# VHH binders against p49116: the designs that were tried, part 3

Target 1, 238 residues: p49116
Amino acid sequence: EGPLLSDTHVTFKLTMPSPMPEYLNVHYICESASRLLFLSMHWARSIPAFQALGQDCNTSLVRACWNELFTLGLAQCAQVMSLSTILAAIVNHLQNSIQEDKLSGDRIKQVMEHIWKLQEFCNSMAKLDIDGYEYAYLKAIVLFSPDHPGLTSTSQIEKFQEKAQMELQDYVQKTYSEDTYRLARILVRLPALRLMSSNITEELFFTGLIGNVSIDSIIPYILKMETAEYNGQITGAS

## First folded at step 1 (VHH)

Design c11 (framework vhh_8cml_1)
Fold by ESMFold2-Fast, scan of step 1:
Structure c11 (fold): chain B 238 residues (1-238), chain A 121 residues (1-121)
Amino acid sequence: as target 1 above (238 residues)
Amino acid sequence: EVQLVESGGGLVQPGGSLRLSCAASGRTFSDYAMGWFRQAPGQEREFVALISWSGGTTDYSDSAKGRFTISRDNAKNTVYLQMNSLKPEDTGVYFCAVGSFLYRTEEYDYWGQGTQVTVSS
């Protein structure tokens, strides 16, 4: 009977690629995003409870929630990524396209709405001053979601989600004892993650992937990587 | 930075089909959205179709929807425009253009020389 997460699961350190280029491009954005996604998947596969569910369940869970994990990671690592600079560059390009009024406004509108939702989410998390323990447990709550279609072992997944919620509650009540409603304010942020389109996230952040391969198709490969190979990817060696 | 060479134009009867190709050179082809534009004599250049950097997103002008299909092969640094059910109104010089990594309009850079499409009976 141990805690769901250990101190090793609270540590979440993103190693950025070479210094940000003078002009942002899809290669830099994709490399940065890929490092964050790989870090997020490594974090998940390191949890004993996650391992206990088995390979098929692990793959199904990550396929269902990668966009939510990635968005939480963007919020947590916003400063180290200079996310505001990346989003500002994207918004500037879209505003220029809208002003010219020559392409479909519907698609530009969808992308702008997604960026606005992402900015609002990251701003909300920053305003709440979410700490590393809180992020770790929010990611665990998202990861152990029993309500995705096609899942097996849903009772065990629900048990792990409830354990994550209880441990988060214990942490918040002890660390922020003066703020009775902090936990409620944090948890009410989570539903917004499911309203964000994984397809638009993929277009914005992962377009530089070789062969136009989807994140969905990559996930099983990453989860089956040997530890040494996986560590090479996320540390940026070679 | 990017060089573009259009090909595949020609004379075709109304209702016919043509496939245009745009071969790009440069290290950043896969980093940019690619588009097709056309210009008839005495008219301004108009948008026809756009494909995102990954190929996951496409947009078409109202006149092209349902008749034209844009695609790309990043391994071959080539973008294609498959044109079906061609009409005399489709006559013009077709230009390949490279945009930013997101959607663009006339701010496309690196215009090629164009390829002539003539739809006539």
Scores: ipSAE 0.012, ipTM 0.242, lowest interface PAE 8.6, mean pLDDT 81

Design c12 (framework vhh_8cml_1)
Fold by ESMFold2-Fast, scan of step 1:
Structure c12 (fold): chain B 238 residues (1-238), chain A 124 residues (1-124)
Amino acid sequence: as target 1 above (238 residues)
Amino acid sequence: EVQLVESGGGLVQPGGSLRLSCAASGFTLDYYAMGWFRQAPGQEREFVALISSSGGYTDYSDSAKGRFTISRDNAKNTVYLQMNSLKPEDTGVYFCAAEGSYLSLFRESEYDYWGQGTQVTVSS
């Protein structure tokens, strides 16, 4: 078979909404996060191996790993998003919310710990200077995780994950030949993604959605969108 | 001067179609999620459809699925509800609503602005 990923899967360009609000705006954050989520799901859908697993398996995989994919996307797009500015504004809001008794101290502690983990993850990826090829393969390793409960076709998923790992190894060995331990430094970062709560990610970045709407409920919708519709969402085209 | 104004309501026969419009003035819709609600005489206001600020996510009540389509044009500061295969049970006053910025990021989503409504009557 050919390679798991092509050069087209390396391009991952987020277009931010404009203009930026003069103050912290939950809908601006939600719109920015939604564009990143759409971009991430469109990226996954473009992979032939992913398509070959079929619609039901595709939905189950993305429901299981969307938080990991989204977090990798946040790290990759941190500069474009001004993520540090967004997180600082959220921290200031959380500190003020303690005084207004809007959240319990235990809940605020959980959210603050999540923000700290996210900042640490993004900083570690920046320090390692992870390139576009490395991000593409890390996302593929996360996407093709055979160990989520309730999955079918687990042997095929595992094969695609192993192929992603092998192609990442080949890339790193050829591109960073003088850094013998680079691959190990990159791979040991991945387990941290599973320690991050999808519920807290949803509260931080998607709280602007109307009604009792969860990311789990919109995933099947996003995965069924036509290519032109995806392009409209990720570029902000009217 | 912040205002939402619905239009496009009217009297239509069963099986007919109507397109409702909701125009915002005094503010821009760019970062607002938008919903349509309806209220029949003597009934509580019920949810009909919603669309996210980007337009990338839509949701519908069970009664609206397959018959109604919500859309938006942020450049025109307007949201639409295309209603097909109308039934007598669809009769009611239709309201648009906008949800915007909060004083708290972690407060449950609430609608900030409401229109006055437009009457839809489905009868022969």
Scores: ipSAE 0.006, ipTM 0.142, lowest interface PAE 9.4, mean pLDDT 81

Design c2 (framework vhh_8cml_1)
Fold by ESMFold2-Fast, scan of step 1:
Structure c2 (fold): chain B 238 residues (1-238), chain A 124 residues (1-124)
Amino acid sequence: as target 1 above (238 residues)
Amino acid sequence: EVQLVESGGGLVQPGGSLRLSCAASGRTFSDYAMGWFRQAPGQEREFVALISWSGGTTDYSDSAKGRFTISRDNAKNTVYLQMNSLKPEDTGVYFCAASPLEYLKSFLDEYDYWGQGTQVTVSS
């Protein structure tokens, strides 16, 4: 039928808490990350195909893919967030802690490897100069992943993923007509998202969440928010 | 502030098991990463195990991997260390420690709150 995504789904603008502090703190990072997560979930629930799958399927899909969706959002909003500055400061602190033997080297290594993978992913997307349309379709491909355990309606999810892939191909071929291999270069970036730990993402970006709540536990609540309440979370949070 | 009280230490034979408990007082136990450290006589205090505020991530020293399990019950304000296959080298005073919820503070900074310790002795 109609296109999977409209022009309104290409717009993805993060409003940052201002000003950025000189030194990292959990509240600034958590508020910034929460705004991005809320923006990402609002983006997903605005897609008619997503709505058509029903509430239970929507919740299961977002629970399965929030880390991949969030990481794509980090890459897309990296300049607005000053993400490279944040990650460089974290790496510097971790390196100093290794020299002081404050914690297990294995744990520090796992966190450092996660940060390295995140930096490499964001750098590769920046080098490819991924545009807003390409990001929207990559997020749709990730969202409509039929291969997560426990999903129902997998045939319908697969059809929406294929539609996202076809519309991305059409866009890239028309917009970047002289770059025959651009689509392939973009798509081979996606498997890296599945290798990133959601637990380490939560520790790095969501440590400052109020109370003992996990991202998995708040997803159903966010997806059920009224539009006005949802907009307040992504723009009016302080 | 948080106050920590360890229990469950004692004398055990090599190959035996002990379960240590650390009871925390204070409103914000669920906001802290919790760690276990140990110190043998004449040795420096060493890291044993770590659990994040949510319980979603754990880490262990090389000597503890495969033998020890850290867990927490936030409803009871308690952290546990299950120690199996104990060796004479595991002998020492075991300390519970808490780090307030801070950006990577559980990984980077010294722990802010410490218990008094509980003695573990592994000998025949």
Scores: ipSAE 0.000, ipTM 0.225, lowest interface PAE 10.3, mean pLDDT 81

Design c3 (framework vhh_8cml_1)
Fold by ESMFold2-Fast, scan of step 1:
Structure c3 (fold): chain B 238 residues (1-238), chain A 123 residues (1-123)
Amino acid sequence: as target 1 above (238 residues)
Amino acid sequence: EVQLVESGGGLVQPGGSLRLSCAASGRTFSDYAMGWFRQAPGQEREFVALISWSGGTTDYSDSAKGRFTISRDNAKNTVYLQMNSLKPEDTGVYFCAAGSYLDFIRSGSYDYWGQGTQVTVSS
């Protein structure tokens, strides 16, 4: 078989919209998020093991885990995105809504809790200084999750997840041989991804760009794009 | 997430009245401010009216003040726009949107949108 991931799967470079506006606006945030989402989907579709599962399984897997992949991407690209600045702008907007009682307190609480969980996750990953290889394997572990409802080929998906876990372990033990507990510290971060609501992620990062169409609805179209068409989306070219 | 469906549009004579309804799906309807926007042929979308999540705060465009009333029924997941003293210039496609109050004032392009309902004021 060979390794699950190659060096080409470690490369994960987000190209931000330019110029950056003097004041952050929802259009800039949505465009940035969309580029990250497209990059994440293109990353997944480039994995031979993923391709081998077939289009229907590919669509089901990505629909189930896009929020986890997107959140890992936010953490990995936090500096390139100036994520802390984006989250601060969103928080400021929500605080104004709280002060004017324009949204229900329960909804604002849910959204604020989501932002705090996201900040905590990104801060923990930054503190651990997760490298590109580690991010690639964490994304693969998340992508090849056999426990989502409605999946077919769960035995094959589980085998790919186990292969990702094994290769991550091998990488960490060889690269960070001095740190016996590093793998455990990394892996215990993953359950937090499943506590984050995909609906709230859509509201925060994709409102105003996708209209009344959900991320779930556009995933099949993104996965079927040719490389040239996909690159046009992430660079803003036609 | 919120999915919105408008209804109640139609043809009405100047000086007439019409009530638009926007039915929302999803448990989050009562958590969101709701607004109405309109778009005439060849023109950009224009803010018309908004209502806070609780119904305690409403706001209207200058053209709507005194003639239109926005209301909501959170038990029915529905927002309404009662339009009185209609004028030919009120003609357009009317859209409902869900989101923050502040976003509605700034064109509401950041919120969930319905597909629209046509209102024509003509004899």
Scores: ipSAE 0.000, ipTM 0.329, lowest interface PAE 10.7, mean pLDDT 82

Design c4 (framework vhh_8cml_1)
Fold by ESMFold2-Fast, scan of step 1:
Structure c4 (fold): chain B 238 residues (1-238), chain A 128 residues (1-128)
Amino acid sequence: as target 1 above (238 residues)
Amino acid sequence: EVQLVESGGGLVQPGGSLRLSCAASGRTFSDYAMGWFRQAPGQEREFVALISWSGGTTDYSDSAKGRFTISRDNAKNTVYLQMNSLKPEDTGVYFCAADTSPLSYIEQFLRESSYDYWGQGTQVTVSS
C-alpha cells in the first residue's frame, strides 16, 4: 500500500554510446534509441505495482504504450541525447531524398509531420520545465492506461493510474504551490503522445536493428532480461 | 504491410535474356523504393538494381550496368527486371524487396539492410 513510485523511480539516467561519431549515422541513432528503450522498460519492470499485474499483463501494457514511454524519454533526455541535432540530421536527409527523387512526397510528408509533432511535444515539455518527479508520474500514468484494446485486469490498472494521478497532484501542489494551473497544463500534453505513430517512430529510430526485428517482438525478451544482461545492453560492455 | 511475389525465372543459355516480375500487394506500393537482389549458392545476398518511388531514379550494381534494366508499373503494383546478355555468373535466386524506411538512403547503411519486405525469390540459371 505505500506510494506507487519510490525515489529510485525518479532517477532516469541515460548513458549514450561513446565516442560520438563525427557525423550521425543509422547505427549511432539506433544504439542511442535502443539504450533509451531498454532504460524505459527496465524502469517499468522495477515498479512493484507493475510486477504485481503479472507477466502477460506487463507485456500487453508495454506493447501498447512503448511509443508513449519512449517519446516521454526523448523529451526528458533531449539534452543528453542532443535530440535536436539528431532530428535536424534526419530532416536534412529527408529533404535531400525529395530532391533526389528517391522517396515520394506523400511518404516524406507523413514522416515530417511526425517529426514536427515530436519537436512540438519536446518543446512544450521544455517550456513547462518538467522535473524528474513529474516525468516519473507522467510515465506511470501512461504505463497504467486501462483503455488499450485486449487488456485484462483493467480495474486494477485503472486503480494504479488513479494512484499515479493522485501522487502527481500531491507533488505538484506541494512543490509548485503558487501555480494553481500547472497540473492541468502538464496533463493536457499527454493526449499528443497518442497522435504519434509507433510505426514511424520505429522507422526513424530503430531502422538499424540487426535481423529486421520489430519492437513488438523484442518487448517480452527485454522484460524478462536479468539485471546483468540489462547492464550489458545499456553500457555497451564487451 | 507488403507482400512480394517474384516470377519469370528459368534456365537460359549464356547470352540469353529473361524478364523477371515482382507483384506487390499493398495500398502504398507507389510510395516505396523497390530493389532486386540475388543470392548464388553459398554466397551472401548481393544488390542488383534499385528503382525510386516515381521510377525517375535507378541504380545498378557494376555487374548489372549496361545489361539489366529495372522498371515499375505503379498502376499494376509491379516491378520488373529485364536481364540481357546473361552470363553464368548471373546464376542465383533473385529476390525483390521493398524499402519503406525513410532513412534507407543514408550512405553508410547497407543496401540489403534498408529493405524490410522481401519476396521468396525466383531461380535464374545460366548454363548450357
Scores: ipSAE 0.108, ipTM 0.542, lowest interface PAE 4.4, mean pLDDT 84

Design c5 (framework vhh_8cml_1)
Fold by ESMFold2-Fast, scan of step 1:
Parts: sequence; structure tokens; C-alpha cells
Structure c5 (fold): chain B 238 residues (1-238), chain A 123 residues (1-123)
Amino acid sequence: as target 1 above (238 residues)
Amino acid sequence: EVQLVESGGGLVQPGGSLRLSCAASGRTFSDYAMGWFRQAPGQEREFVALISWSGGTTDYSDSAKGRFTISRDNAKNTVYLQMNSLKPEDTGVYFCAAKPYSYLFSDSEYDYWGQGTQVTVSS
């Protein structure tokens, strides 16, 4: 009966590991990315509509869209993460890997294209000056995507996505009444998220995961975490 | 750079306990997995325990399992080894060591070592 998202769902605050190392390494990048991923999953888990779909559906949705949520989070938190610095360090590593003949040219090309797409997406969002409410609803639109293969409860998921779209429309029309085409400019950015490879995202940001575990395998465990345990992960306390 | 200084060694009776500390100086302590190694006179250096950079995972040698506990405090730049049920065979110089892992550069062996602290288990 009420709105899909409350004001509490607009708050999205990333706390970075400190101090920053003298050389960027897979450990620092992985811890930073893990904090953002955990924050993103905690955000999703806090939505009553998401909870109402049940645990199995919740796991399937997040497995399908974690890369889209993570990329939106990267764009939203680009400045606090110093994302441009992280991407520059990765590019430098790739250039060194070519010189050492450690990676194939085709692999390096794929990763460089992914970095370019990521930078282009983040720049477009920055240029549009997307606010916290808009980010919250964009995340809800990608979270409640009924079109991923293997999903159950697709009718209910579609209803929640439509509710997210309607509430975003109402917000933008009321808040940015002078900019008639703002909503259209925002929404046309979303399809680019589906073109980003989750495998390449995982390689770039999560290579430092202990025990060589995949994001797909840890999602069910993160979603089942108690609030205190979860808060320990995003603040770096254990 | 990381510099490592061990402390807490000493003489103890069989069945006794000791807590070793390794104080790291430098800004990069939290980037490193930390290990404890030991070396008895005339023998090769032996692995004892490992703790990941976050403290989320630990590993122990067969001789240390159930008796020793490794922990770390990243706010204090310190790693600890709590040693219980000590045996004469545990006698040796105990070293802490730091192992970086870097996707941006290379995976490597332990890069930094302390000078060691003597542990003697004797009646």
C-alpha cells in the first residue's frame, strides 16, 4: 500500500578502507569493492517488497542483477572510491602485462573495452547529476527485473518494477519540473548495464577474494547474514 | 615498506603458555597476510600459522592445530600467536612474516621478516 522505497532507502554511504596503500593492489581494490557489494545487497534486503518475494526469489534476483547494482553503486560512489585512480592502476597493470607477455592481446582488449564502457557509464551519470532518490529508484528498477531467465514470481516482480518506474517518474516530474526530458535521459542509460560482463567485473574488482570463491556462490550467504554481522563487513569490523 | 618486530618469547615449562606479538611499522600492514614461522637450531624454517589481511581466514600446521591461535589487530598494526600446551618440540626462534598479494603486480612469497624471538620449552 505504501511507497516502494522510503527515505531510509535513499541513504547509501560507502566507508572506504583506511589507510590507502602506497601502491594499489588487489587486496585494497577487493576490500573496497566488497564493501560496496555488501552495502548494495544490504540495501536490497532492506526493501519490504524484496523481502515479500521470499528467500529463493531474492537469491535468484540478486544473482541475476548484482553486476548492474554494483555498477550503479560504482557510479554513485565514484568520488569516495577514487574510482578513476583504481581504473588507471588496472590499465597500468594491463599495459605491463602486454610487455611481459602474460596475457593475450584479445583478453587485454576485452578488459580495456569493459573499463571504457564503465568509465563512459559513470561519466554519463555524473554529467546528468543523478541524485540519491534517482539512484535508489534506478537500483530498484534493475533489482525488480522480471526478464532474467529462470525467475519465478515474474508477475509480482514486474509489478514492483512498474511501481519503481512510476515512483521515479513522480519524483522527477515534481523535483525537476523545468526539465521535461530528464526522466527519458536517465532511463536510456540503463540498457548499457546489461552489456557489462559480470565475469570481467569479478576479475577486475574481486580477484583478491580469499579461497577463490565466486560472487555467485557468496550471494546466498550475504543475503542470509544477520544485521550485526553484515554491518561488520561494510564497516571493516569483524 | 613494512618492518616487523617480534616479542613475548621466553622460557616456559612443558604444558605452559606464551603469547607472541609482532608489531608492524609502516602504512601497509593491513595489505598483508601475516604468518608465523619457527626454526630450531640446525633445522629448516617451519611454517606455524597464517592469518589473512582481514583476519577472516586462518591456517595452521598440523603441530599447531588445536594448541595455537593466530589473531591480528589492524588498528594496532599487530599480529599475535597464542601458544597453549607447549611441548619441548616447540622450542625455537619464532619469526613473523608478511606476504603481499597483488593483482596489479605479482603474487609473491613472504617479502618481509622479523628478526625473531626465542621460545624455549624446558623442564
Scores: ipSAE 0.006, ipTM 0.124, lowest interface PAE 10.0, mean pLDDT 81

Design c6 (framework vhh_8cml_1)
Fold by ESMFold2-Fast, scan of step 1:
Structure c6 (fold): chain B 238 residues (1-238), chain A 123 residues (1-123)
Amino acid sequence: as target 1 above (238 residues)
Amino acid sequence: EVQLVESGGGLVQPGGSLRLSCAASGRTFSDYAMGWFRQAPGQEREFVALISWSGGTTDYSDSAKGRFTISRDNAKNTVYLQMNSLKPEDTGVYFCAATRYLTYLEPSEYDYWGQGTQVTVSS
């Protein structure tokens, strides 16, 4: 049995829809977010340990953690996405919705608080200068979370999470040998991911999905998708 | 629950600087975003600056951008407003306020308010 992740699992390259529209809209935001989501699920599916758990377990794991994976992806790809510009457009849309009395004040406060939490998380990751290997292992740690309700094979999932943690520790100690507390600074960021509502993420980034489909309903479809279809979604050649 | 006390106001010449402080008492200070508002005589309270609970995110009114800097020290339960290049139009009573809602700029969205500190910009 070799390492949990190979060098191929470190590569995480998002291709944005082109051209960027003059005015950002829910369709462009949804297309951008969908590409990131598909890239994240294709990344997870490519891990041999993940495949070994079987289809039912794979679906349950991704349904439980897609928001954490997606948020890590937003942080990792913040520059290529121009995430700050996207978040500004979402805020503008929310402010227009307030003026038109389309949303309750309570709901808008929840959504705006979520945006601030997301900005805080992405800023903290940028300040730590998290590299591609560190992101890959952080994604593996959240993917192989044994503590979600309804999971089977929890002992095997826990084994893979521990393996991810050990390999991250080995990487950080070797690469950043003079920064004794770097691993602790990185790991303390992860609990914040569980404070962010998947329902609010879905509303912010996936409102443009055709047919009012939920991310929960689309996950099994994405995981069963052929490699050519994954590549089409990632590069926009669908 | 928090109680807020502002300090650092005073009389300053145009082009001068002041640093306002807001000391908070209460266990939950780090759970709140902090804002600064000001009120000129005969005017409604207006937004000046906002800082998130962690300090990672800030926002400013158009009049404050490039001149004012908001910061916080959660270990000291204190929020600060560094005001540079002050103008007579900046004269007013400055209030700090606490809210659990981080992007709202309206005074009605803030749960706790200080008593205010007077800032006067005059030759």
Scores: ipSAE 0.000, ipTM 0.119, lowest interface PAE 15.7, mean pLDDT 81

Design c7 (framework vhh_8cml_1)
Fold by ESMFold2-Fast, scan of step 1:
Structure c7 (fold): chain B 238 residues (1-238), chain A 128 residues (1-128)
Amino acid sequence: as target 1 above (238 residues)
Amino acid sequence: EVQLVESGGGLVQPGGSLRLSCAASGRTFSDYAMGWFRQAPGQEREFVALISWSGGTTDYSDSAKGRFTISRDNAKNTVYLQMNSLKPEDTGVYFCAASPSYTELQYIEEFLSRYDYWGQGTQVTVSS
């Protein structure tokens, strides 16, 4: 078998809507998030191992892990996205909603806790200075998760996940040879992704786009889009 | 704001080829998904081809698959439609359209009205 990922899978370039408005609004936030979601799903589709699992497995897998892929993408693209500014605008809106008694205190608490978890995750990744290769393999580990309920072909998915882990280990050991514990520090960050609610992610980033249409319902359409071949070097890594 | 100008249409015999170009003006061309649509006499506007903001994803109507190729050059703010093996039923006015990236989630023909900017069109006539 050849490697799970090629150099093309390391390139992860998010192009933001322009211009950034002086005051952030729901439309800008939702368009920015949609671009990242599309880029993340397109990235997954480009992996030969992923395609080899077949369309039904691909759909089930992405439905199970889109929130984890999206959150890793937020961390990877935080600077390009000005994520801290987006989250500050969301927090300001929520605080105003408390004052105007438009949302329940319990719901606001849940959403604020989610934002805190997201900020802590992104800060931890930034502090670790995760590079493009590491992000590509972390996304692959998340994508090839055999333990989501309802999945079939779990043995094959597990083999691809193990291959991703092995290739990440090889990369980290060769590139960061003097940091004996780097791989462990990186991998212990992954469980936090599963603690974040996909419903709250939808509410924060996608409400203005999809209304009452769920991300789960649109995943099959994204996965069926044809992919053009790239002839030249893609400019800009994540 | 994006302004779109189509060119490259004309009269061609069946089996011939044409390359349509759509020149966009505006700073943020690379932020838009681009599409080609056509309208035959007496018919509604129909989808032909779509390309994502990055060029990494394309989609085609059943009638265009295998014959037409959509491409873009973000440095030149231009999108292209290479049309091969043209048939009389390909006759119509071809329109260029631009949309925000989120419309890629809803590339289905029924959501064509969500495209923000349309060109004025270029006539393609396939006749002997």
Scores: ipSAE 0.000, ipTM 0.166, lowest interface PAE 14.4, mean pLDDT 79

Design c8 (framework vhh_8cml_1)
Fold by ESMFold2-Fast, scan of step 1:
Structure c8 (fold): chain B 238 residues (1-238), chain A 124 residues (1-124)
Amino acid sequence: as target 1 above (238 residues)
Amino acid sequence: EVQLVESGGGLVQPGGSLRLSCAASGRTFSDYAMGWFRQAPGQEREFVALISWSGGTTDYSDSAKGRFTISRDNAKNTVYLQMNSLKPEDTGVYFCAARDSYFLLYSPSEYDYWGQGTQVTVSS
């Protein structure tokens, strides 16, 4: 059997809404996040191994791991998104709101802790200088996670995850041959993704969705889109 | 908690202007992010304009941008929507809404406090 990922799966190009507003707003954040989510799900559906699991398994799998995929996507696209600027502005506003708005301190604390975890994750990935091949395989490891409740075909999912791990190891050992411990440093970053609340991610990045819709409800729709329909939603995706 | 009462709606010709006001009760009005939403007959409520607690951040729907201005006077516990260059498609019931949050949210379901609404009709 061939490799899990081809060179086409390494390409991950986010096209941002233009122009960036002078002031942070939820519309810009939501459109940017939606483009990243669409790109991430289209990336996943393009993998032959993922397709082989079948539509029902694909939907369950992405519903279980979308937040981890999205967070990896945020880290990978942090510079393109100006994510640090967006998060810093949110944190600054949140800190002022505790003093001036008299909002619930418990909720503000939860949101701030989530933002700090996200910033730390993105900073750690940037410090490691994770490349496009490494991101592709890290996303594959996350996508093919057999550990989520309610999943079917867990043995096949586990085999694909192991294949992703082995191909990442081969890539890192060949490309970064002088850095013996690089793979270990990369892999120990993945558990941090489980500290990211999907509910808080949804509140921070997808609150601008029109109507009473959740990411859980959107995922099956996106996965069932025709290629032409998807390309109409994502401008500049490779 | 806050109670909201809208006023300023009416019938206007295309190209005309209206100023909507939303009067809020309570000493904690400045704690709330505020929004204007509208509902056409048989449709769900949709976002028109949003303003942060301080008035420092505002956002508008694409159809409202450049024509409408949202503002607030925290001393008077009032939010305003200045509507210029009105079009027939702006016709609807306009609602003032509040939430106990710093986030400017577009979804009507994220707002807990709503006014009774004021009718805006743009026709000849």
Scores: ipSAE 0.000, ipTM 0.140, lowest interface PAE 14.4, mean pLDDT 81

Design c9 (framework vhh_8cml_1)
Fold by ESMFold2-Fast, scan of step 1:
Structure c9 (fold): chain B 238 residues (1-238), chain A 126 residues (1-126)
Amino acid sequence: as target 1 above (238 residues)
Amino acid sequence: EVQLVESGGGLVQPGGSLRLSCAASGRTFSDYAMGWFRQAPGQEREFVALISWSGGTTDYSDSAKGRFTISRDNAKNTVYLQMNSLKPEDTGVYFCAAGPSLEEFMRYISTGYDYWGQGTQVTVSS
């Protein structure tokens, strides 16, 4: 039995669509988000422990946690995505909608609260200076969550989550030995991921790209794609 | 999900008036801008009028300006279209629509409507 994650699982490189449009538009945002989602799912499916759980369990796990994985990916890739610019553009559109009275105050409030939670989470991760190794293990902890409804093989999932927690602890204690409370500060960030609405994430980042089809419905297809097929799809080739 | 039911259509002489109503159910009506669209035989569906979620802002197609008035009653979950000085060119099925949703709002290219009613027939003829 080796480590849960190898060096290949620490590397997480998002390739942005090019050329960048002169003005941000829904297609650019959705393609960028889709690339991040596909990268996140490809990352998950490459883990031997994940493969060992079997296809049905893999599908159930990713359906349950895709929003948490995606949000961690947004935080990790915030700079390469220019996420602050994307969120600022969305906020500007919301403020214009208040002025033009196009959308209700309650709906605007819900979306603004979601954006605030996302900004707060990403800012917290940036302030903690979370490194690539820590991100990999945090993603593994949320992926191998045994507490989602309807899961099978919960004992094995729990074992993999505990292994992820132990390997993260070993890394943090060795790398950041002077900061006794770093691991605790990192781990208390994770509950915030479950407060993020997957429906609002889907509306903000995946509008116009998936059409009438939900993220939930495409997950089994993405998990079954061969690498060549994956690269040939809407995320583009490299 | 929101459901929309239109009423008030009928046959009217040129120069006459009709008041259309659209009753909404299923979701918070006040969260949506409400619009009226029409479709004439053999033509595409066209915009007629829009009212903001609060009722503070209205917009009209060029053909409707000065003749039609859109209004809403959020307490009754109903939107209205008062049509005056009707012309044969106004003949068509009139549809109520709710939108834009947050999804449509996040689209920077075009705005659409999430929910449509079944329509009510308006015929202007002598």
Scores: ipSAE 0.000, ipTM 0.168, lowest interface PAE 15.4, mean pLDDT 79

